# Designs tried in a protein design chat: VH-VL binders against q9umr5. Part 399

Target 1, 268 residues: q9umr5
Amino acid sequence: SYKPVIVVHGLFDSSYSFRHLLEYINETHPGTVVTVLDLFDGRESLRPLWEQVQGFREAVVPIMAKAPQGVHLICYSQGGLVCRALLSVMDDHNVDSFISLSSPQMGQYGDTDYLKWLFPTSMRSNLYRICYSPWGQEFSICNYWHDPHHDDLYLNASSFLALINGERDHPNATVWRKNFLRVGHLVLIGGPDDGVITPWQSSFFGFYDANETVLEMEEQLVYLRDSFGLKTLLARGAIVRCPMAGISHTAWHSNRTLYETCIEPWLS
Short names: E, the ipSAE of ESMFold2; O, the ipSAE of OpenDDE; V2, 0.75 times the mean of E and O plus 0.25 times the DockQ between their complexes.

## First folded at step 18 (VH-VL)

Design pn45 (framework fv_nofazinlimab; at its last look DockQ between E and O 0.84; V2 from the best seeds 0.86)
Fold by ESMFold2-Fast, scan of step 18:
Structure pn45 (fold): chain C 268 residues (1-268), chain A 122 residues (1-122), chain B 112 residues (1-112)
Amino acid sequence: as target 1 above (268 residues)
Amino acid sequence: QVQLVQSGAEVKKPGSSVKVSCKASGGTFSDYAISWVRQAPGQGLEYLGYIVPIFGTARYNEKFKGRVTITADKSTSTAYMELSSLRSEDTAVYYCARGSYDSTGYEPFDYWGQGTMVTVSS
Amino acid sequence: DVVMTQSPLSLPVTLGQPASISCRSSQSLVYSDGNTYLYWFQQRPGQSPRRLIYKVSNRDSGVPDRFSGSGSGTDFTLKISRVEAEDVGVYYCMQGTKWPFTFGQGTKLEIK
């Protein structure tokens, strides 16, 4: 039989968004036990990411314990960052495939439709002022806000992403790296037409330099230093890159072609 | 010329709810956050929560979780604090205060409202 | 929660003399960015609090030079070099390093 699948949603999202994904899994892998975690839904998704990690950890522990052959994670958007941290803080996770659906793995630097709806100004240039403070770090968006023009502030003030990416030292970094490296496959999915994740290459560990020129994963300091294991995973053949054009941010979990191409092959 | 103006005093019965307003004038609403702090008669200050209007949600002190709701209305530049299931120990002056990030960083409490007395008695 | 402890709680002082208020935190207030998010507020009778000092030692605009803040880690001090009649009120320290943000009990400064 197939390993259980655990699904973690994104910002302002809930379990309902994954109804098509569940249909696809049932069609190709009948009998798979799929659990879509119904935690931190809607506005609660703005809670600090470390608080979300703790809540999701409590939910996944019994699922993993009941599946000694392993589990798969499908983590969408912001949820991909939650899953990054879960894999690092859990000394005993048994995750085979970690499937990251358009998640800002190196951070976000761009106005979302949500921010533009409330304040249609140049918010991306000003967000660093609030985000890189203890006040801002109590909101999930600020935990992965990565302003390339204020990289020193990001490195020093980020309470979440800079730490899990090994961009700033942490006492637990060695243990976090060891835990993360136990993952069987890191499947990265994203594309140029997403429209929300900026730059879209963040889903593949690429990101802006100070001139807003995108540098890919292999040019990043975190990769070159192997800070949390990306270089080791790539050398092991454990990283899968699956870019796809023509898919908007809210369509990654409901596109059949994407499912068949990028997700289905990794659900043993 | 920044000013925060709060709604007037209220007397409430135990178990009811109160909603206090805080209207901001001067400055751009998107360039600040609003904190809510209370002070019981003769007592010290206690932090309830704060809202960053551009995120559309607030951060609440766990002590008040489930009872306090902080909202903001961009069209009127007004923040609100609603406290439900009122008890006599909720009798206090409730203050709103602004924190600005229109400079190089965020600094809290640069301007305060005048305070709103909420009395809870049977 | 971070506990903020002020001493003394009552501070009678003679006009023109110096005054000193201590604030101690139950854990370090140094944030990862190297900043210490320690604030001092003044509340005159019947008025809203007013920010005097931000980030330990920075005096807010309009605050007289008589006021100064100092300290590091867990031990902080607010000093008034020469107390004036208008300084009567309650002084509060506050930490903004770790949520939930917390205030000291307050120090009531009175002229004797």
Scores: ipSAE 0.834, ipTM 0.923, lowest interface PAE 0.8, mean pLDDT 91
Fold by ESMFold2, look of step 21:
Structure pn45 (fold): chain C 268 residues (1-268), chain A 122 residues (1-122), chain B 112 residues (1-112)
Amino acid sequence: as target 1 above (268 residues)
Amino acid sequence: QVQLVQSGAEVKKPGSSVKVSCKASGGTFSDYAISWVRQAPGQGLEYLGYIVPIFGTARYNEKFKGRVTITADKSTSTAYMELSSLRSEDTAVYYCARGSYDSTGYEPFDYWGQGTMVTVSS
Amino acid sequence: DVVMTQSPLSLPVTLGQPASISCRSSQSLVYSDGNTYLYWFQQRPGQSPRRLIYKVSNRDSGVPDRFSGSGSGTDFTLKISRVEAEDVGVYYCMQGTKWPFTFGQGTKLEIK
């Protein structure tokens, strides 16, 4: 019998977006209980990420309680940050596979299709001014906005990403790391043709330095210092990297080849 | 020089709704917080919520239980506040305000509208 | 919600004398970035509010140097070193550290 699967959607998204993924799971793993959480959809996905984490936590607790053998998470885009925070704040989670589907795990810095849709001119060099204030931090985009040219502001003002990355000291850092390390596998999925996640390597814990040169996961201070457990997970063989070219941001959950290659093997 | 010009005074019956406009001129609009604050006669200031127009959504004070809707139209540089299910205690002057950026970062409430009196009576 | 408590609520002052308004928050206003998001506003009779002081102690452009703000953590003060007739009005503190952002009740300054 297959472990239950919990699906968490991204920015401006809803549960309907996952209809093809549900079909793939039903065909390859008949009988799997799949729950696509219908919370914070549409414009509600712009609420502070900590509010979303609490709402999703309330929804996953009863599902996890009914499945003592464990559950899997498939978390798309912004939803991957929600799920990573869940794994840190829940000392009683039983997640085996955490599948991060094109998520901005090290943050976002760039003009994206949905950012250009929100405002028609490039604003990436200026967004730090509102984002790194209490007014901006009330919106999810600002919770993971990571301006490499204002790293000091990011480190000090981020109410979410700098904390779950262990980039800023806080009293829960040791407990969050312990909780996150209880995950069986971390499956990182993304690719160069995504078009939204910027840099796309953020889905693999890569990110820009001050010159906008991408440093890969193993070159990041959070990895080198093992701030929340990435080095430990990699050393025990628990990190799976599954890059795939040719997939746009909205197509990750509706591509059969991606599912079979990157997702299906981890839905035990 | 930034100016915020609000729509005119309104008299409303209980149970109806009101929509107040706030037009910005003489400056940029879309990357600031546009806030709505009210003041009942002889009373203090109460923060209703704010919008950052580039995000296209607002944050609301929960005490209004979803009765407040704040929107913005970037093409006309106009923000709107709608308050529904009006009660007599909603009688107040409603202000819009815009923040600014300075050497210390983002600062709220640098520019204020002239206020819009909304009177709710039977 | 962070409660902002002003004292006094009514402040009669003789022209040329100092005035002091207290503002206390129910929790620290120090944000993770080290800033304290505490603001002071003046509302003259019949007018919209006007920002006087931002982030505890910084005077806005055009605010006379007889106005000063001070404080830290949860306790803040607005001082007027010599009250002038134009200073009549209501003064509000506001916190911008934790949503929903909140105002004090106001302090009505009047000339005796």
Scores: ipSAE 0.802, ipTM 0.910, lowest interface PAE 1.0, mean pLDDT 91
Fold by OpenDDE, look of step 21:
Structure pn45 (fold): chain C 268 residues (1-268), chain A 122 residues (1-122), chain B 112 residues (1-112)
Amino acid sequence: as target 1 above (268 residues)
Amino acid sequence: QVQLVQSGAEVKKPGSSVKVSCKASGGTFSDYAISWVRQAPGQGLEYLGYIVPIFGTARYNEKFKGRVTITADKSTSTAYMELSSLRSEDTAVYYCARGSYDSTGYEPFDYWGQGTMVTVSS
Amino acid sequence: DVVMTQSPLSLPVTLGQPASISCRSSQSLVYSDGNTYLYWFQQRPGQSPRRLIYKVSNRDSGVPDRFSGSGSGTDFTLKISRVEAEDVGVYYCMQGTKWPFTFGQGTKLEIK
């Protein structure tokens, strides 16, 4: 039988968004038990990410316990960060494939047309002011806001991304790295036409330098220092990068070609 | 100059709801946290919650067990605080306050509303 | 929740004399960024609260220099070098480091 699949949604999202994905999985892997976790939907997805991690942990533990052979995680957008953190804090997870579906794994610094209703262009340059404060860090968006022009503030004030990345020293860094490395495969999915994740390379752990030049994963300090295990995972062939053009952010979970090419091969 | 103007005094029955408004003028609205604090007669200050309008949601003090709803209308630069299932203990002056930015970062409670007296009595 | 404890709760002071208010937190108020988000507020009779001090020792604009804040970690102090009649009111400390943000009980300053 196929391993169970657990799906974690993104910002302002709900389980309904994954109806096509469920259809695809059912068609290609009949009998697969797929659970779309219905937690922190809609505006509740703006709650602090650590709170979300705790909630999702409580939900996945029973599922993992019933699946001794392992489970697969499909985590979309903001959910990808939640899942990465989840795998970092769980010393007993049994995740075979962690599929990060268009997730801002290296953070967000965008004012794309899609986000303009939420973040006006003029706000991108100033969002660090509220986000890198106790008041801002109570919202998920700020937990992975990564302003390349205020790296010092990011490193010191980010209560989530900087920690799970091991960019700021903390007493759990070694353990979290160990836990995360339990994953069988890390499947990174994203693309240049996403329109939301900014830069889109963030889905592959690429990100801006101080001049807003995008650097690849292998050029990032988190990789070079192997702060949470990316270098180790790559070395053992556990990282799969699946870029795809022509897919908008809200379509990653509803594109058949993307599913067949980037998701299905890892649902064993 | 930033000003916060709150709605007028309210008298409510137990079990009912009250919605207090806080209109901001003299500056931008969306990227500042608007906090709600109350003060019972002769008592201290109590933090209810706050909203950052650009995010569209609020943080709440769990002490109120979901009875507080804080919203913001960016088009009118107005924040709202609604308290449901009112009790006599909810009798208090309710304040809104807005933060500001300086060279040291973001700081809350730089500007205060005049307060709104809410009386809950049978 | 972080408990903020002020002392004294009542502070009678002679005009022209100094005043000191203590605020203690149940845990450290140092945030990850190294800042300490401790605030002092003044509330005069019949008025809205007014922020006097932010981040332990920074005076707001318009606040007389006779007001000063100090402290670190869990112990903080607000001092008034020379109390004036307009200083009558209740003073509150507040922590903004850990949600939910919390106030002290307040210290009522009166003139003897």
Scores: ipSAE 0.921, ipTM 0.966, lowest interface PAE 0.5, mean pLDDT 95
OpenDDE, second read of step 19: ipSAE 0.919; ipTM 0.965
ESMFold2 (binder alone), look of step 21: mean pLDDT 91; pTM 0.935

Design pn46 (framework fv_nofazinlimab)
Fold by ESMFold2-Fast, scan of step 18:
Structure pn46 (fold): chain C 268 residues (1-268), chain A 122 residues (1-122), chain B 112 residues (1-112)
Amino acid sequence: as target 1 above (268 residues)
Amino acid sequence: QVQLVQSGAEVKKPGSSVKVSCKASGGTFSDYAISWVRQAPGQGLEYLGYILPIFGTARYNEKFKGRVTITADKSTSTAYMELSSLRSEDTAVYYCARGSYDSTGYEPFDYWGQGTMVTVSS
Amino acid sequence: DVVMTQSPLSLPVTLGQPASISCRSSQSLVYSDGNTYLYWFQQRPGQSPRRLIYKVSNRDSGVPDRFSGSGSGTDFTLKISRVEAEDVGVYYCMQGTKWPFTFGQGTKLEIK
């Protein structure tokens, strides 16, 4: 009787990361059909986000078709951006709760503990040089790299995030907005101890200005212009903000207290 | 001074694999993309793929995705291109090339390796 | 894939005379940033290619002023104002706007 749940993983990740999440859902909502999409795993998560959106779209269509009462999405890290685009490009999605689990919704700018583990030299100040080119835009992290010191380059060269956020015009923008607004609830989760998502407020549509001072969602032009429906959703009472301290990036999907507080209430 | 030095010529049997190296000198290795391009005798240039060493991951031309592997070792500033299941039509000179970051942004192919002749024959 | 078509494929030129090579793309090469990612390369016999022109019209350091690039959208030209003996070789255009990046088939410049 519970709506099916579709899970989309993040950067350098796979379905295995969600074993604890599945246990929590089974305990609180027994009988829920949970599908963890096993696409673009590991280093394949670096493929361009529009390519990932197409692949995930093909996987979710039959799941949504079998669930006329609706489905829920739980989308982790980079996966939250994939889900943002899915909700915009699908004319017929029936998503009730979109649960964005520590996703860089306004982009990423910063040296992170996770990336430093893989890449010991700082990436922050130089990534704009390659990311804002056709070469860089063939890698997912460049699709949402948002350098606040080169915002004009981000706006003009981003092939993904600037478009889905309505920060640059697109012929499909009106349809994408209409489709996104069909979502029942937008549940935003994140926190200051994540250690990867920089700034962490990106998970709540906040982001750096040119001085690296964080401006929250309501101060963003995308919100003020209602470019893809955030202002409309907030006015409807459809945006849920659930910040939690003490949780590192790889622990969002395996913390019981977080699950009970931020996820469980939205899995009707 | 920037220089790309490739490994020496190879003669291979059909069905085997070849791994060509490209050692970069000068500059910061992680700041550049390394591209691999081949040229069959008397023919034009064909793009195989490229790697961003900073991500440790390559982008392949779909024509070669199942057979080509491009890797990079940042500690030795060396990129590698491995081509498996070799056929006679893979006989070509294989080039590595890198890009530059100047006032116009990122531009590919500012420096090329000398080329590595790979001959596939029985 | 974006198809790059060069014309002519063979270009015999008298020493000291001008030469022009055309490159046409099957799709516009203007990227969202307003830049056009079109490149020209020269390959002399037995040598590695070298980049002559980047982003349609920008000459690389060390490339003589007699080389110039022009064009927009889908139609591009490489011009040599006064062909020198050292210019013999094959010239390739390349697009870097859309993956996979593709080369033209090449134009062989020969002194007649």
Scores: ipSAE 0.787, ipTM 0.902, lowest interface PAE 1.0, mean pLDDT 90

Design pn47 (framework fv_nofazinlimab)
Fold by ESMFold2-Fast, scan of step 18:
Structure pn47 (fold): chain C 268 residues (1-268), chain A 122 residues (1-122), chain B 112 residues (1-112)
Amino acid sequence: as target 1 above (268 residues)
Amino acid sequence: QVQLVQSGAEVKKPGSSVKVSCKASGGTFSDYAISWVRQAPGQGLEYLGYIMPIFGTARYNEKFKGRVTITADKSTSTAYMELSSLRSEDTAVYYCARGSYDSTGYEPFDYWGQGTMVTVSS
Amino acid sequence: DVVMTQSPLSLPVTLGQPASISCRSSQSLVYSDGNTYLYWFQQRPGQSPRRLIYKVSNRDSGVPDRFSGSGSGTDFTLKISRVEAEDVGVYYCMQGTKWPFTFGQGTKLEIK
């Protein structure tokens, strides 16, 4: 009846975080098979994102194969980037709704409580020194760290986000774009009170310019060049934007109003 | 003056574990990563893993994954390497070394500890 | 894993003569940023290793100018223009371009 739902968690997270989400889905779509992938939990979420993509790929293949009508993905925070890459590397995915739940789709540039106590002045202005090296790129956070004041370093050193966004060339870029465009709906969720994802508009493919002024998706080169299909998806009517104020980063998967407004309509 | 000071030599029985410390001084602890490298008697250098203190977790060489744990205590500027299920083949000098981040970028192994001899004997 | 192969493994040299050590990698060491993360280390008997060269050709502070590094892609060389008695020890190359980071097997330099 209902398509299966696959849930991918975020940084320092695990399947336990989604108990409320599972309750909501069971109430509105009883009988839905929901699989919360129990891989790369806790500190293992810091493993390089390409390693996580491989592991999650192996887990989702049998689920997708058993669901010829398609599946839905709900991907939280960092997990949204894992799902971005899954949709690009899988030649045969059958994802209908890709629900990106407060994920830094254009990257992260901002302090969080997880990192604040380490640097005396500013964590965000100094992290580029660590991240943009082969050593830093072995940690997931550095794979999507996007310092707008060192954009050349991001473009050249990012082993993950710059490649999946088509910001730097890759031999597989054309195939990745074709695969990503197979998705039925791209549902983007986020909001100004998140407190972790910085800028919060990164969840909607907006991001800082060199002056830290946010430029929305339609002003990004990624969109304008249609590097992985955002412009094509928008023209097709396949992109859904669902911003909501008043929700902190750890509450996106446990807020009933958010679920009813932004998630429930896309779980056929 | 930058220094990495390691704990003293250890003699361990097969099947036990060892925890070696590396105390950093002379620089800002948060500005660098700490690597662990070992050298068996008469042999070359072998990379075990490294920690970036800001993440609270480490990256391990697959050869040692499941037996090695690298941690950092920011309050004492000390990194630790714990190796479990010890075998005679683990007899080696264990080194900590830092890498630093500055205007030239990241450069690994700019300072090394003095080494800690770990002997695994029956 | 990237395999680092050094040649020769044993290098007897006459005091005051030049010495050359080769290091070959199984894969290109050029990172996407255009940098080559190749390093040279010296280990004197009974001492910790000391970094001599970073990113192929840059000498560390305090390293004599008689030491030089060169190379590109997969082939690298460490040269000592005039060997001195204090240079006795084992020399290692290392790649930091691709995890896991790997060392060459070492070259033992001895005065004959």
Scores: ipSAE 0.785, ipTM 0.899, lowest interface PAE 1.0, mean pLDDT 90

Design pn48 (framework fv_nofazinlimab)
Fold by ESMFold2-Fast, scan of step 18:
Structure pn48 (fold): chain C 268 residues (1-268), chain A 122 residues (1-122), chain B 112 residues (1-112)
Amino acid sequence: as target 1 above (268 residues)
Amino acid sequence: QVQLVQSGAEVKKPGSSVKVSCKASGGTFSDYAISWVRQAPGQGLEYLGYITPIFGTARYNEKFKGRVTITADKSTSTAYMELSSLRSEDTAVYYCARGSYDSTGYEPFDYWGQGTMVTVSS
Amino acid sequence: DVVMTQSPLSLPVTLGQPASISCRSSQSLVYSDGNTYLYWFQQRPGQSPRRLIYKVSNRDSGVPDRFSGSGSGTDFTLKISRVEAEDVGVYYCMQGTKWPFTFGQGTKLEIK
C-alpha cells in the first residue's frame, strides 16, 4: 500500500492537466489513492494565494487524517507556492515528499511566453507599479512577482511570498519554520527550457540580483539565515534537486522520462 | 485629457440583468485599473469590485459574488459591469472610476465616469 | 470588513469659517509598506465624486490649498480652512488598505 498523493495545480489550470501523471502513477504504484484538487480552477487561480491556501487546507485535512503513515504532495507551478504555505501553516501535517514541479519558489520576474500570451506587449519592467499595492496583492500573480530592481517594494508590499520565505518578519515565522521542517523530502524540479518561470532557477530557490545575475540557493540570504529551514533541510539530506532540459512549462506533468527520473523515486 | 464616459440610464424589471459600459479615453488602457462603485438615491457609496485589464480578470466584493461580472475590452478601451438577478435594492447610480500607475505606485479614483442610473421596478 | 465612521454627518458652516470632518477606522490603516491608504472625496449635488486627498495628506492637482488632510493609524481629519460657497456637498473618507475597500457614511456640508 502506497501513501496517498495530493496534487495541486497552477495558474489558469485545472485537474484535467494531470491525466498523464495519474497514468504514470497507476503504472508504477498501482493502488495509490491520488486526489487532484479541483479548487481555484481557471480564472479562480488568480485569487489571492492566502485565500487559496485556506481553501486547499480545508480539502487536505481529511485526506491527511485518513493516512496516518503520511501523504505526498505534487504541486505544479503556482501550486508549489500554495504547498509551501500549507506546510508552514499546518501544525499537524504529515507530508513525506513535497514535490515542487517547476514552481517559482523565489518569485517571478520576466516577460515569458505565458505573460506575452496574456498581454500584447512586455510588462516586466512596469508590473511592480500595480503589484506592490493593496489592489495588486488581491491577485495571485502579484503575490509572487519579485522585481529585482525594486526589491525594497517587494519586501515591504508582498503579502505572501516575502512572508513565507522569511524575507520580511511575521509574528508566526517561528511556528511556520517549525511546521515546514517536519517535511520528509523537498524535491525541486525545473529546467532551462520551461519558457514561463523566469528565472528558471527560481524553481531551485535561485534568483536574480540587482544586475539580473542569477544567484543560486546557497547564496540567498534566506538560505544563509535559515529563515524557514532550507539550510537545515539541506544539512539533513532532505533536499533533492532534479533539473531537466528540454521540457516546456505545460509538459512537466506529462513527460514520462521526467516522471521516472524525478517523481517516481519519491513516491512510497 | 483623460475621460470616462458611461452608457445611458436603464429601467429594468426584478430578476433581469443590466450591463453598464465605461469607455476610457486618454492615457493607456492597460496602465490602469477600473473600479465600480454604486450609490442608492440619498445614500452613501458602496464598492462593487475592480478589474485590472492587464490580467483580464476582476476582484469582487463578496456581498455581490455570483451576481456581478466585470469585464474589459482592450481593443475598444471599454470596461463593463453586469449585475444579474436584479432587486429593487439595486436601484442606484453606478460609477466607474480609474486608478493610475506612476513612479510612486498605484493610486485609485483619479478620474470618475458621469454615472449611470439603474432603476429596478415592476 | 473595516468600518469607516464619519463625524459629524451634518455640518452647517458660516461662509468664510473653518470646517473639520473626522473619519475613524475600526482597525489601523497602515499597510506593510508603511503607507496609509486613506482617501477623501467630495461630491457636489448632482455630480460624480472627485478625489481631494490621497494617502492621508496629499492634495490632488487642482484642489485648493484651503483643503488639508491629516491623521494616523485609525483617526483622520479633513479640514477646510475657510469655507466657500462652492464647497457645498457630501464628503466621504475611504480606506484602501484592506479588501473589501470601504467608505464612510458621508458628511453633508452646507452653508448656514
Scores: ipSAE 0.763, ipTM 0.891, lowest interface PAE 1.2, mean pLDDT 90

